# VH-VL binders against Jasmonate-induced protein homolog, part 23

Target 1, 185 residues: Jasmonate-induced protein homolog, of Atriplex canescens (Fourwing saltbush) (Calligonum canescens) (p42764)
Amino acid sequence: MASTQAMGMTEQQKKSVDEMVEKATNMGVNVQAQNSAVVSMINQTNVSMTFNENHNWSGSVVGTGYPKSIPTKQSRQFIHQGDAKDGSQGAVVYYGSNANGEPCGWLLAWCAPTNVTPTKPNRVYVDCGAQSKFDTISWDTIKAKLDVGPATTNFTDVDTETTIAAGVTSTGSFASVGAAFGLST
Key: E = the ipSAE of ESMFold2; O = the ipSAE of ESMFold2 at other seeds; V2 = 0.75 times the mean of E and O plus 0.25 times the DockQ between their complexes.

## First folded at step 10 (VH-VL; framework fv_iluzanebart)

Design u2 (at its last look DockQ between E and O 0.60; V2 from the best seeds 0.67)
Fold by ESMFold2, look of step 10:
Order: sequence, then C-alpha cells, then structure tokens
Structure u2 (fold): chain C 185 residues (1-185), chain A 120 residues (1-120), chain B 107 residues (1-107)
Amino acid sequence: as target 1 above (185 residues)
Amino acid sequence: EVQLVQSGAEVKKPGESLKISCKGSGYTFTNYWIGWVRQMPGKGLEWMGIIYPGDSDTRYSPSFQGQVTISADKSISTAYLQWSSLKASDTAMYFCARIGDKTLHAFDIWGQGTLVTVSS
Amino acid sequence: EIVMTQSPATLSVSPGERATLSCRASQSVSSNLAWFQQKPGQAPRLLIYAASTRATGIPARFSGSGSGTEFTLTISSLQPEDFAVYYCQQYNNYPYTFGQGTKVDIK
C-alpha cells in the first residue's frame, strides 16, 4: 500500500541529476542519437543494483540493451530508440538494498515525444521503496501518471529510506534523461 | 458535469484534530491526481501536495510534509486533508483541485473551498 | 524549489484598456506554466496552461507568452469582470509553486 512521502529535490540530488543529464547529452551527441531517449543512471546506494525488468509504450532499447548491473557509486547508460509516431516511452526497474539490507526497488519512466511542443513536453515519473511494491506493476497506472508528469521530479520512501530523482531535457534530435538512485539517509 | 464538492467551514481551537473532505463526481475519480492548496488570509496560493486515489500514491510539498495528512477513500470518491493538532497559523481557506489529463499538471477543476478558523 | 515572482503587485487599469502581467521563475520551467484568475470569495479558475494555450471556455482577450524564466499574461480590452487577482504557477518541477499574485484593480 502507498505511504506518505516527501517531495522536493535536494541540492545534492539536483547536482547528481544534472551530471547524469550531461553524461546522457554527451553520449547522445557522440553517437548522433535521433528520436530517442539517452538515459544515464547513477547508483548512489551502498550495494550493486541489478536489472529487474523494463516496459515499452513506444520504442525499444538499442545496442547491448539495458545495463544488467550498476555498481555502487557508478553510472550506466542506455539508448532507447523511439518509434516514428510516438517517440521513446519506456520504464526500467532496478533492484538493490537499503541501508538496513532490506530488498528495495527503483523505477524510472520517461516520455520523449518525437516532436517536443509546449503541450507534448518531455516527462519523467519515478518511484522507489520495498521490493514487494514492484511484484505487480500496473503499467497503465504508471502511464497515466507519466502522461501528466513533470520534466524533473523526485520521490522518497520514508519506510525504506530510499530516494530517486530524475530529469529530462531536449538536446537537438534526442532527449537526455538523468536519474539518481539513492538512499535518503 | 465534473465537480469537486468540499465539506463545510470549520471553527476549531488550537490542539484539536480536523479532517476535511473533497468529493469528486462526473468522472473516474481513481484516474486523476487530486491536490490541496492553502490560501492564508490576505495571501496567495500554496501547493500542499497531491494524491492519486487509484493507488494512494501521495506526494507532499516539503513545507507541508509531517504537518498534514492527505488521503483518499476511492469507494466513495473522496479525498481528505487532515491535521492531528491544529495551530492558529492553520487558519486559512483550503481548496482541493484536480489535475486534468489535457492541462498537463495544471489544476483544471477546483472545489469551492473550506474555510478553517483556528482561534483561542 | 522554484520561486515564482510576479510583478507588479497591483495594476490599476481602466475598462477597455490592456493589462500586462509578468511572472519570473528562479530557473527555467520551459513552457510548463499556468495562469489562474481568482475573484473574491471564489476558487481560482484556470486561464492558460503550457505558457500560451487557453483553457476551454476562456475568452480570446486572455493571452499568454514566454518560455524559460520570463512569462507574460496579457488581457486586451479589459472587461469589468476581469478585475481580480491573477496567479502564475509552474509545473516543471515538484513541488509546484505559485507566484504571489497580481491584483488588477479599476483605475
């Protein structure tokens, strides 16, 4: 069941997200990405994180796929190629542990329209908490939240003391998505 | 017609608890974020937080985290704002509002407001 | 948190004349900005979203412009019912924040 959580990005989270957006931008420029989301994620927890699952509403990952592991204090990237009509819209879930060693999950979702306009902006959605929260994900519910979502957001789960922040910007022909997976302690 | 109807005005003493309500009708209540906005006497609007009634996902402004509880009962299409111990500084008008699916995160439908007065 | 600053605090305008209201964000909000009108004793009403898109049923005399950090609401040919307080709101970053308001009074 959902719990009461705080909202609002800390200065440290903002700096980490900005760094990940910059990494995504540099990667996208170097590979000449087009109609895609270039995603950079940093693991700011104390243990390695492992890939659990993905979901696609539009587009698909290219290259070697989603990083299978994100070592502690390191970042990993992937490119999600968009469809011609609806761009890149997807989500990933990574598992790890909180400071008490309890199993936890981090979810990042993004929407990068083929053509960004004031009424079709880039958007992100984030969630984190106990691993059991992610046993049965309603992707329709996540999509509904993502469709009205902001360009920059964060979430902190008070029960597990986990946190996540993310931001998305346009760079020419692609979107740069940066995310920080972390602990609130 | 899409409507949000709020509970009536309240007059309270400091230290008392309070729960005010916001009932939605004319749309699928569980599919839209509902937010709460405070307006202190003679002042502007303050965003307090939002809830997605379908799964009770709740997100607070840092200024209000720990000061209020936002909740919903989807079986009766109602969102709530509550205090465990009111202060005189909680005297304000409180609005609920819906985030529309075509207005992005802008509030498209507002309740009529609930005046809460807390005085010694 | 993104601070939204409105100016002027009060604007005195005669009916039939133009009112120009400013809203400034402490950092870029792209086009993720809305404008609301509030009359005494009433709930706010959505006027503009996405910086320049009029909400359903809003008269053409209301127009919005701007992007990034500087935004403008213009009321052309001001009508008697337009005397109210106007708020801008950003929805680019949680938490969403409002400006402090601009009161449009009869000159």
Scores: ipSAE 0.666, ipTM 0.860, lowest interface PAE 2.0, mean pLDDT 92
Fold by ESMFold2 at other seeds, look of step 10:
Structure u2 (fold): chain C 185 residues (1-185), chain A 120 residues (1-120), chain B 107 residues (1-107)
Amino acid sequence: as target 1 above (185 residues)
Amino acid sequence: EVQLVQSGAEVKKPGESLKISCKGSGYTFTNYWIGWVRQMPGKGLEWMGIIYPGDSDTRYSPSFQGQVTISADKSISTAYLQWSSLKASDTAMYFCARIGDKTLHAFDIWGQGTLVTVSS
Amino acid sequence: EIVMTQSPATLSVSPGERATLSCRASQSVSSNLAWFQQKPGQAPRLLIYAASTRATGIPARFSGSGSGTEFTLTISSLQPEDFAVYYCQQYNNYPYTFGQGTKVDIK
């Protein structure tokens, strides 16, 4: 046994992320999104999640903003409009609790370049764990990790038994980001 | 010159512990992911996991979760791979490698490798 | 996890000739693919990243192409130092899996 913070994506996580990418895609098509990230998040924990903070490296949220809460077993969406040069690059942190009622956080970051190329791909970064982990976030550190990150990823925090998975894909004029916030059991 | 220099070859018995090292130089160690790659005798390359030394963020391949520990000591620019109890099947060459800058999402700099031999 | 399948397992070619190596992913990896060269007793060497971009210092005879699930590495005129094992690796999804390798031997 080892105290690790990484595990592979489950079949359920893959399915949930794919469903959230599909929701984001459908929303982006319907509103004719351009140069943006359309983000869909599902709360697969046992309690409602509360918005804590966001960060913008480029672009900003539009419309009604970030969902203030995500009820248990429900999904919520937002659109993050990109800048002309650097597209949509941002992050959100949501708080909730684990199965033992301990305070926890889930972080989702994305990079959706204005023009996706082989050397400027869509990227995601995820993290989760005890809520205190997110008291002092180094956004420069998150950006450095995001800049070389994958298009699909997951993370499980073994201490809190929290997990998160996310994926991003290009849909013509915008990126579709899907994320699943959850518990490892 | 950007380099990763690994610790020397090891000959061990099953059940023994081991910690091998990978020291980075010529760049800001805390700003790049370091990964570990296994190559069993006569076999291909296997991605084991990565660590971001700046905050110790560690991500494992499912095949290696619980089998090894990846860690780093940023004060001496060194990443580690360790076993609490070696098995004969751990006999392999182990490489560390750095993931490059934002346009290069691949292992751009490799250590020379550390041969670990585990035999009764 | 994404399975990377390389073909052929062994490719026999004469110096000065063209070699074409294939890599197939079990699901789309977009252009998040790298190629590595490894000689016996040596560390792997990055050749190509982003499917088609040559790494710094890699000779122009090496080129990569493809996206999605099908990728190729082409060596336009093999040199004596090019006889080695070549691996593809996807970095679209954790874990970043390697193909099983293609050995390029002298004919």
Scores: ipSAE 0.724, ipTM 0.887, lowest interface PAE 1.6, mean pLDDT 92
ESMFold2 (binder alone), look of step 10: mean pLDDT 93; pTM 0.953

Design u3 (from v2 with heavy chain L105T; at its last look DockQ between E and O 0.59; V2 from the best seeds 0.69)
Fold by ESMFold2, look of step 11:
Structure u3 (fold): chain C 185 residues (1-185), chain A 121 residues (1-121), chain B 107 residues (1-107)
Amino acid sequence: as target 1 above (185 residues)
Amino acid sequence: EVQLVQSGAEVKKPGESLKISCKGSGYTFTNYWIGWVRQMPGKGLEWMGIIYPGDSDTRYSPSFQGQVTISADKSISTAYLQWSSLKASDTAMYFCARIGDKTYTHAFDIWGQGTLVTVSS
Amino acid sequence: EIVMTQSPATLSVSPGERATLSCRASQSVSSNLAWFQQKPGQAPRLLIYAASTRATGIPARFSGSGSGTEFTLTISSLQPEDFAVYYCQQYNNYPYTFGQGTKVDIK
């Protein structure tokens, strides 16, 4: 019951992240992406999500830019083109609401080095919670955490019952990033 | 000299609370994740969770979520592990460890000496 | 969660001999793998990170190899101080997980 329950990614979250990685991979192959992060995000909340902001440490978004909205139960994608030296390193924040209608935010950050090596792997960082948590973001702090982060992670904010999971994998000449923005209830 | 120094051994009864400490020195404490690792008697190592003291960002292993509280006081470069109500099954050695930065290891590179917690009726 | 399985559970060897320790991950961890040594009554010590990179101050007789799901730690000529328990640990996925350990013991 509740006392023995693990609070890791749900089976649905794991499936959704894998599907988003696959969708990112298919897009990257189709456009012959090079030295970039192809990012696919699914909104598993009950309301549409709205783009709030991005940050670039290396590289920049290409094409039509960041999706302005992600409708409930739908996915959206973008391509972040890396620079020659440091690859693609960036973050996005989307706003939505939790089950109680409270304003919330979801943050996804990624690091996709130009050349993946054992000491320079692909990385992700995630965060979520009340929308006010994202009013003043220290991007230096996020970068420091991202630089030693894992390739697959999740986070659940107990207060808002929001959750986020993400994974990144190398698929030839680009990185595929998949993320699921959701509710823990 | 980069060090993590933990508080001393504890002997407690079931139902009592406990807060053990891990003080960092010789480096910028707020710029590194600090993790807690449990070692049950005669058993291996178990990752419990981590905290980033700079902003108190705290992540738990699912098997420890709700069982312990990880916290930090950055003004005195100290991380904490605490229980609101100890059980006999909490008897173990507890280590704190630092995750190395982007330039170095990406792994637990510096460990505290351990704190033995004994919980018996 | 990624299960890390070490083999053998114990090695009984003489000083000067070669020891080979195995670690298997239940799914790929790329090269995000570390090896630790723990002696009785002491904290673990980082030996290897990034699958094969020796940590500062670790003797050359320790080496690591592998990627993906299969990893090895090799001690080329065991010294008396090397009799200890060795753990692998993946840092590719939260939660980070350790193997159950391999005890390297005399005789």
Scores: ipSAE 0.791, ipTM 0.904, lowest interface PAE 1.2, mean pLDDT 92
Fold by ESMFold2 at other seeds, look of step 10:
Structure u3 (fold): chain C 185 residues (1-185), chain A 121 residues (1-121), chain B 107 residues (1-107)
Amino acid sequence: as target 1 above (185 residues)
Amino acid sequence: EVQLVQSGAEVKKPGESLKISCKGSGYTFTNYWIGWVRQMPGKGLEWMGIIYPGDSDTRYSPSFQGQVTISADKSISTAYLQWSSLKASDTAMYFCARIGDKTYTHAFDIWGQGTLVTVSS
Amino acid sequence: EIVMTQSPATLSVSPGERATLSCRASQSVSSNLAWFQQKPGQAPRLLIYAASTRATGIPARFSGSGSGTEFTLTISSLQPEDFAVYYCQQYNNYPYTFGQGTKVDIK
């Protein structure tokens, strides 16, 4: 029971993801976002996280771009403007450390179609682990997984004791993506 | 034809190990998630976990994390479900199933025929 | 995790009649809902995905409806081959979960 419950999406993770979705929604409403993904990420680790890279399948980041850092226990946001046909589809990777000081990475990917339908829903994909896991990323592989992904998910890397959870909700004008980057310890 | 073919029925004793297989054919095996589903006698369906054979990305239902091992050998287009020490409560039918492409949003579109595992003393 | 509850547990229906099966989610799953049919000794068969979209080769008498927390599978005119157990499954939230099933029996 204990290890299985700890590996699932905890009440704390659900609360954090919901809070980040709400922050993304509030930001999107305030700036009148259209055909975009508004993304809010919270760093629940013990060190500052730094931006490593992004990938775009459709659309691009706007404004001041991707947050270059996310201080411990704080959140940061960005807006990814979608293309007319395929909406906003992208990914980001942030680096940090686990409880033992080992270098680690967190990957968040999203799909926010221009027009959400039952057969073309909003989706997320997440991954985390040792930083070396992200030295060479197959973006085609990530896309294939994302294309059949859920709206809410999580992953825990047992070796590094890192965890990540994310959710996406649909609005008529934009998608709200919330993510929590953390440690399972 | 796209199909999943599972290994045959197993009769085992408690404490023994077991590895059952699911071989995919007629499609690019490494491009689709394969999941495992348990059905205890007279009971419903239970989601166990999935693997992406292309990179061995493996995700478990919390109820099954640490209870079984899901793996794949992409060189022979085969996924596996494995126990290190069987219990009588592991007696069940086990299905593998493929999660469809973009046309089938997380729907299990192709199923193996099932492998009956019986664990008794 | 999301609990899926099906009702009724057993439904007795005569051939040619309409069957209506209910599936409720403990929280919204949007339209990320599938229906499966299973006959004794066989693997499940995908009927409906995206709440209302019939899978390829599924007869038109099968239809799905609903969104959010409440979903319905309707079989408009039962055929002899339709007597089986039916399961709903959500795929909105990991981990994915099935309902406990509704058995459709001959009356």
Scores: ipSAE 0.825, ipTM 0.909, lowest interface PAE 1.0, mean pLDDT 92
ESMFold2, look of step 10: ipSAE 0.765; ipTM 0.890
ESMFold2 (binder alone), look of step 10: mean pLDDT 92; pTM 0.940
ESMFold2 (binder alone), look of step 11: mean pLDDT 92; pTM 0.945
ESMFold2 at other seeds, look of step 11: ipSAE 0.805; ipTM 0.897
ESMFold2, look of step 12: ipSAE 0.708; ipTM 0.878
ESMFold2 (binder alone), look of step 12: mean pLDDT 92; pTM 0.940
ESMFold2 at other seeds, look of step 12: ipSAE 0.749; ipTM 0.890

Design u4 (from v2 with heavy chain K102S; at its last look DockQ between E and O 0.56; V2 from the best seeds 0.00; counts 0 for: pae O 2.7 > 2)
Fold by ESMFold2 at other seeds, look of step 10:
Structure u4 (fold): chain C 185 residues (1-185), chain A 121 residues (1-121), chain B 107 residues (1-107)
Amino acid sequence: as target 1 above (185 residues)
Amino acid sequence: EVQLVQSGAEVKKPGESLKISCKGSGYTFTNYWIGWVRQMPGKGLEWMGIIYPGDSDTRYSPSFQGQVTISADKSISTAYLQWSSLKASDTAMYFCARIGDSTYLHAFDIWGQGTLVTVSS
Amino acid sequence: EIVMTQSPATLSVSPGERATLSCRASQSVSSNLAWFQQKPGQAPRLLIYAASTRATGIPARFSGSGSGTEFTLTISSLQPEDFAVYYCQQYNNYPYTFGQGTKVDIK
């Protein structure tokens, strides 16, 4: 089963995602964030990760922008300010390498509606694998998957042995997004 | 008229392979996740996994990882559930279901009629 | 994975009376909760999604409530066709787990 992927977060992934959500929450509280996604990402790989691209369906990054790099075993944060009507909906792609030195990518997408309701919840989508997977991204396809996605998810690419997990929680005035970029070892 | 129509009941022996199908009609097949749900005799419902037919993105419950293969052929609007080597414990009813409208509904809104798989030595 | 626990296992109720079914999640699922009805030999039928939103064509006597970890399905006046097994399912986290079911029997 060459394309089989496991669902569900490991206990260690859950802990890392929870820590990143907490870090995002603390940052959002400290800056009094409103109608935004506060995003915290940890690099659990063995090399520094480099920002590749972003996509916006609604809203845009503010402040110092997207972290240009995420050093190994460190975390970085950004704030994505939402539009009045549709909130904060965006994605980022970071590049790095796997244990064999092969180029890889990690994609994190989020949806943080202006008004979170039972039928319009916060959502996340994740993907990872060979860097070439991200040469041509269908953002419409990712949006369609994100729109029915869960609040917490993960993915492991068997070919590159890369993994990613993410979660989102509402903190009243803003959403806290946490993500862990890693290797499945 | 949105429908999921599954293949018919199967009687198999342990060790045999099997591929059952779920054909969608009345909607754009590639725009919705299709999931598989097992119901063992006299038991409740178990989520097995889902596939996005547009790009074959497949996500499994850990309980079923490596036990089955979920696939789709978008050219004929059909999803599949496949075993390489059946066990007697695979005897169950298997349902396919669609995850609903992306704007307002995240649960299984349309279900196939079920496929009974009996594995008997 | 998130464990969904339903109670009671069996609920004995007379036609025309109220039935109240409970569903508890092992961790918060916000309002990402659905209810299904299943009769013998049939596929499940979606009743409620988003904890409290009635699916298309579901009679008003079915109502859902709750958020976080505790959820309730209420059938305000049981009809003969309502005697079935009811399942809750969370869709906050993959895997999207079901509760073990509550059988609603005629008393």
Scores: ipSAE 0.556, ipTM 0.847, lowest interface PAE 2.7, mean pLDDT 91
Fold by ESMFold2, look of step 10:
Structure u4 (fold): chain C 185 residues (1-185), chain A 121 residues (1-121), chain B 107 residues (1-107)
Amino acid sequence: as target 1 above (185 residues)
Amino acid sequence: EVQLVQSGAEVKKPGESLKISCKGSGYTFTNYWIGWVRQMPGKGLEWMGIIYPGDSDTRYSPSFQGQVTISADKSISTAYLQWSSLKASDTAMYFCARIGDSTYLHAFDIWGQGTLVTVSS
Amino acid sequence: EIVMTQSPATLSVSPGERATLSCRASQSVSSNLAWFQQKPGQAPRLLIYAASTRATGIPARFSGSGSGTEFTLTISSLQPEDFAVYYCQQYNNYPYTFGQGTKVDIK
């Protein structure tokens, strides 16, 4: 591969996020989800990922909860039911390793308002890097970033060569969130 | 009252380093993203990257990653754009801009006056 | 990366007349679109965000419309101070991108 690669979302990364959004959409339609975020995550790293932490600004996970692990090259899903006023707003952190075996973390946050409007859109925020980056998380800071975030984004941590991409779209009365946790090589 | 004030114009030679500044006032500097935008002579606007001064979270446009460094010193409410080795093609006007609060939804609501950087051999 | 394409490149309009500027995105940006005005030697100024919402202090003659991939900025009764370059910008996808600009010139 080339010694330098653009840090934007690659075509394969876009495809993976789109597949996860589609998977979330199909799940949400099948269970007739309402006022919720249906989240689908794929682990594109070389090791199993483990659930570390969640945060709720509005709403809560339902059903079997957050996947405790995401095996390498597999996807897992959860549904986050929104509150009547503020919809579904939450975050998850998963831990794994980079190509060198160094401990790393991936953070996905989403905002799925009860009523999506041009001034209250669906939003995502992502982060990744060394596991120590997630030792002390300011959830107020993450919320401030999420509140002005885009619907589709990515981030690559150059030091650990980890990457994450995510997108969110509305499907009727729920939001479909897709995320790809990966390595930048 | 809310203002972004940038450092003055620069005339440089290729290979020289440069650090230009953007000082915020009239608001809580650490609570807003600051972005950098390039405008080459006679051309449009190009987003270079953004920084959240509260925790130094920095996001670059792919074409600028590794070409410039965006940083901030929150103790003096100042963001920076710097080059380790300027090229003639870096000749441009550089703006800093604040990304608005939830009212403006990531739109650049406040702009600095611009810093003209001229790099000529 | 989302490419934003503005049309026309230059629009000649008489004072008091209506100006209509177009912005097209290479893929949907929903309503995550802003419009900026830039006069020679000045910084850009935010006019419209969320496709159609006027920023604080922007005169009512500026209006925005559209969603998805096609957007329009309308200046209903052009004033002398409105002759400038106008840029659209999407903030739906990282990285954020601007259109190449439309110059509104005196006819």
Scores: ipSAE 0.657, ipTM 0.872, lowest interface PAE 2.0, mean pLDDT 91
ESMFold2 (binder alone), look of step 10: mean pLDDT 93; pTM 0.946

Design u5 (from v2 with heavy chain I50Y; at its last look DockQ between E and O 0.64; V2 from the best seeds 0.68)
Fold by ESMFold2 at other seeds, look of step 10:
Structure u5 (fold): chain C 185 residues (1-185), chain A 121 residues (1-121), chain B 107 residues (1-107)
Amino acid sequence: as target 1 above (185 residues)
Amino acid sequence: EVQLVQSGAEVKKPGESLKISCKGSGYTFTNYWIGWVRQMPGKGLEWMGYIYPGDSDTRYSPSFQGQVTISADKSISTAYLQWSSLKASDTAMYFCARIGDKTYLHAFDIWGQGTLVTVSS
Amino acid sequence: EIVMTQSPATLSVSPGERATLSCRASQSVSSNLAWFQQKPGQAPRLLIYAASTRATGIPARFSGSGSGTEFTLTISSLQPEDFAVYYCQQYNNYPYTFGQGTKVDIK
């Protein structure tokens, strides 16, 4: 880990994602989650974020649903219960602002198969940028990207100076998804 | 037959611009990520980034962010790798490769033949 | 980024013998690991994905094993056409990274 070479995710992003994965893991253990994705998101921007929309390819949110807002520098969680065959596969979009007050969006998608195997791994996909980027989303396109996505990833939108990072880990009975919604400068 | 065909070898001088191409055929070009991989002389493989031609979603390895431009023209099923100002250290073989669908997960299942770029005075 | 380290750098093996190539990751990549073969002057060819699954058309003499941080490519009975450089590649974490390669010379 202490390489002098360039890193994909910044040290701060990796730390934040790891903390969110740990928080999701602790929540999932506490509620004895099964065949689900427990998702923890931290808002590292300067304003509150507001829930915009979700999408389900399999499974659905349980409990109190998706957090309607994520206050500045705070985290919020939800549990997405998977279907028996295809597990938990979904996405959320939150809106906020960049450092210049311009409207922006952050998209997090996850795939948590019912049974994780070498050929059916946990996956994430992320995107961020101007709010208008999310006016019309092709969920089939997002699914195609998610289906070949990695277990950890990040993206920075140069124009808006927004960034997002996410990771997913399995504890065997459920998947822990951690995400950090932020600004690059 | 699914294949990727790249443009021919290039000999350039430092400071010149260059755009090399990778044309896909035998599959729906807009439905697969196309990645670029650098191989410096006598060295291994380095992932540079990839593009989803369907919506031009482009992701760069941090080492290559700002150093090259990856683009695509879906009307002619072609991806591009572009330099605005070449350096001698850009001398390398450049491959394009397709990331497979969920059957192959994240593996590069189809590769172009490579484009040799030589940059020297 | 995840550093992939291959060993040995060069392996000399006689036709018909077994070759064993190692790949180590600086942190766990689960089973998100591929192996590629590259012959001189050619593009890489996918051999193994998901650590142990052979790609379509790959001969049974090629097998992969391992998970987490340690992975092995085994060629059970080397053929003359198997001399090449072999690369491992992780696809667990962005950015994707390759090992530096192992050159297999057929004696």
Scores: ipSAE 0.684, ipTM 0.868, lowest interface PAE 1.9, mean pLDDT 91
Fold by ESMFold2, look of step 10:
Structure u5 (fold): chain C 185 residues (1-185), chain A 121 residues (1-121), chain B 107 residues (1-107)
Amino acid sequence: as target 1 above (185 residues)
Amino acid sequence: EVQLVQSGAEVKKPGESLKISCKGSGYTFTNYWIGWVRQMPGKGLEWMGYIYPGDSDTRYSPSFQGQVTISADKSISTAYLQWSSLKASDTAMYFCARIGDKTYLHAFDIWGQGTLVTVSS
Amino acid sequence: EIVMTQSPATLSVSPGERATLSCRASQSVSSNLAWFQQKPGQAPRLLIYAASTRATGIPARFSGSGSGTEFTLTISSLQPEDFAVYYCQQYNNYPYTFGQGTKVDIK
């Protein structure tokens, strides 16, 4: 059962991430985004998700800021404007619940360099699980993992049955980040 | 100066447990992912998963999740690969490898010498 | 999962000749591509990362090129120590995957 579930949910996560990347790309093109990360997140859990916190290594959010909530089965977006030297590098944490009603968290981190090169690629890092996992976050540790992270990744927390997937790609003058927050059931 | 040293070859029977080790030296062990790679006889390389010893964050390739346990003891700079019940199909060479710092991105820059595991009968 | 396909499976080459090894990804991996050399009884050795950047201590006769889905490792003027199996590996997408290898044999 687990091998079938992993394969099917991984494929659905890839589709959801691709859709969120496409949505981010369309938004970035329409607003003529420059040196930024356009981030689109979909909530595939059974409850509304609430913004908990962010972290910035480089750059800052613009416009109306981080979505304060992401309703069930809906997506929300934000734009993170990069610094001239180091681009857009940040993270967000959203809280929600698993299928058993237990408090859980989802963490998305991204690195979108000002100029993407073979040795400075776009990167993501993801994590999820019990909300207590996010009570004390070592942002230095997250950065170290992000600095060697892939462009597309996922993680499933077996204990809480939560899952997260994310991808990032370059669209000329900006990066498109797509993420899917969900349950592994 | 930087090196990974693995435990010696193992000859086992099906159903037995096994834990092999990979000891890092010459660098800050807790700051780098350590991955495990399987090479079956006559076959290529397969990534099994990796661990970040600093906080024990462990990520498995889907093919290997539930099949092995990856762990680390940061106090002795050692990562482990463990089976609860070996199968004959587990006969292979197993490498540990470090994911380099941001200079090498995700490339495995340092490799252990390998541990041959033979499961027969 | 991204499938990495190497060609040819075996390449027979005389010392001093140029060897060209191909690696194809089932979808774009950008430039997140590494090449490894493995000799019998030894661990793999990193040759190239970021598609074209030589790792520390790798001789200039090794060069990598490509991006997206098509990549090439070129060994100019093969030396006796270059007869080995070569693997490409993508690190763009979790899970990371290797090609099946190209064996470079002495002709």
Scores: ipSAE 0.695, ipTM 0.875, lowest interface PAE 1.8, mean pLDDT 91
ESMFold2 (binder alone), look of step 10: mean pLDDT 90; pTM 0.902

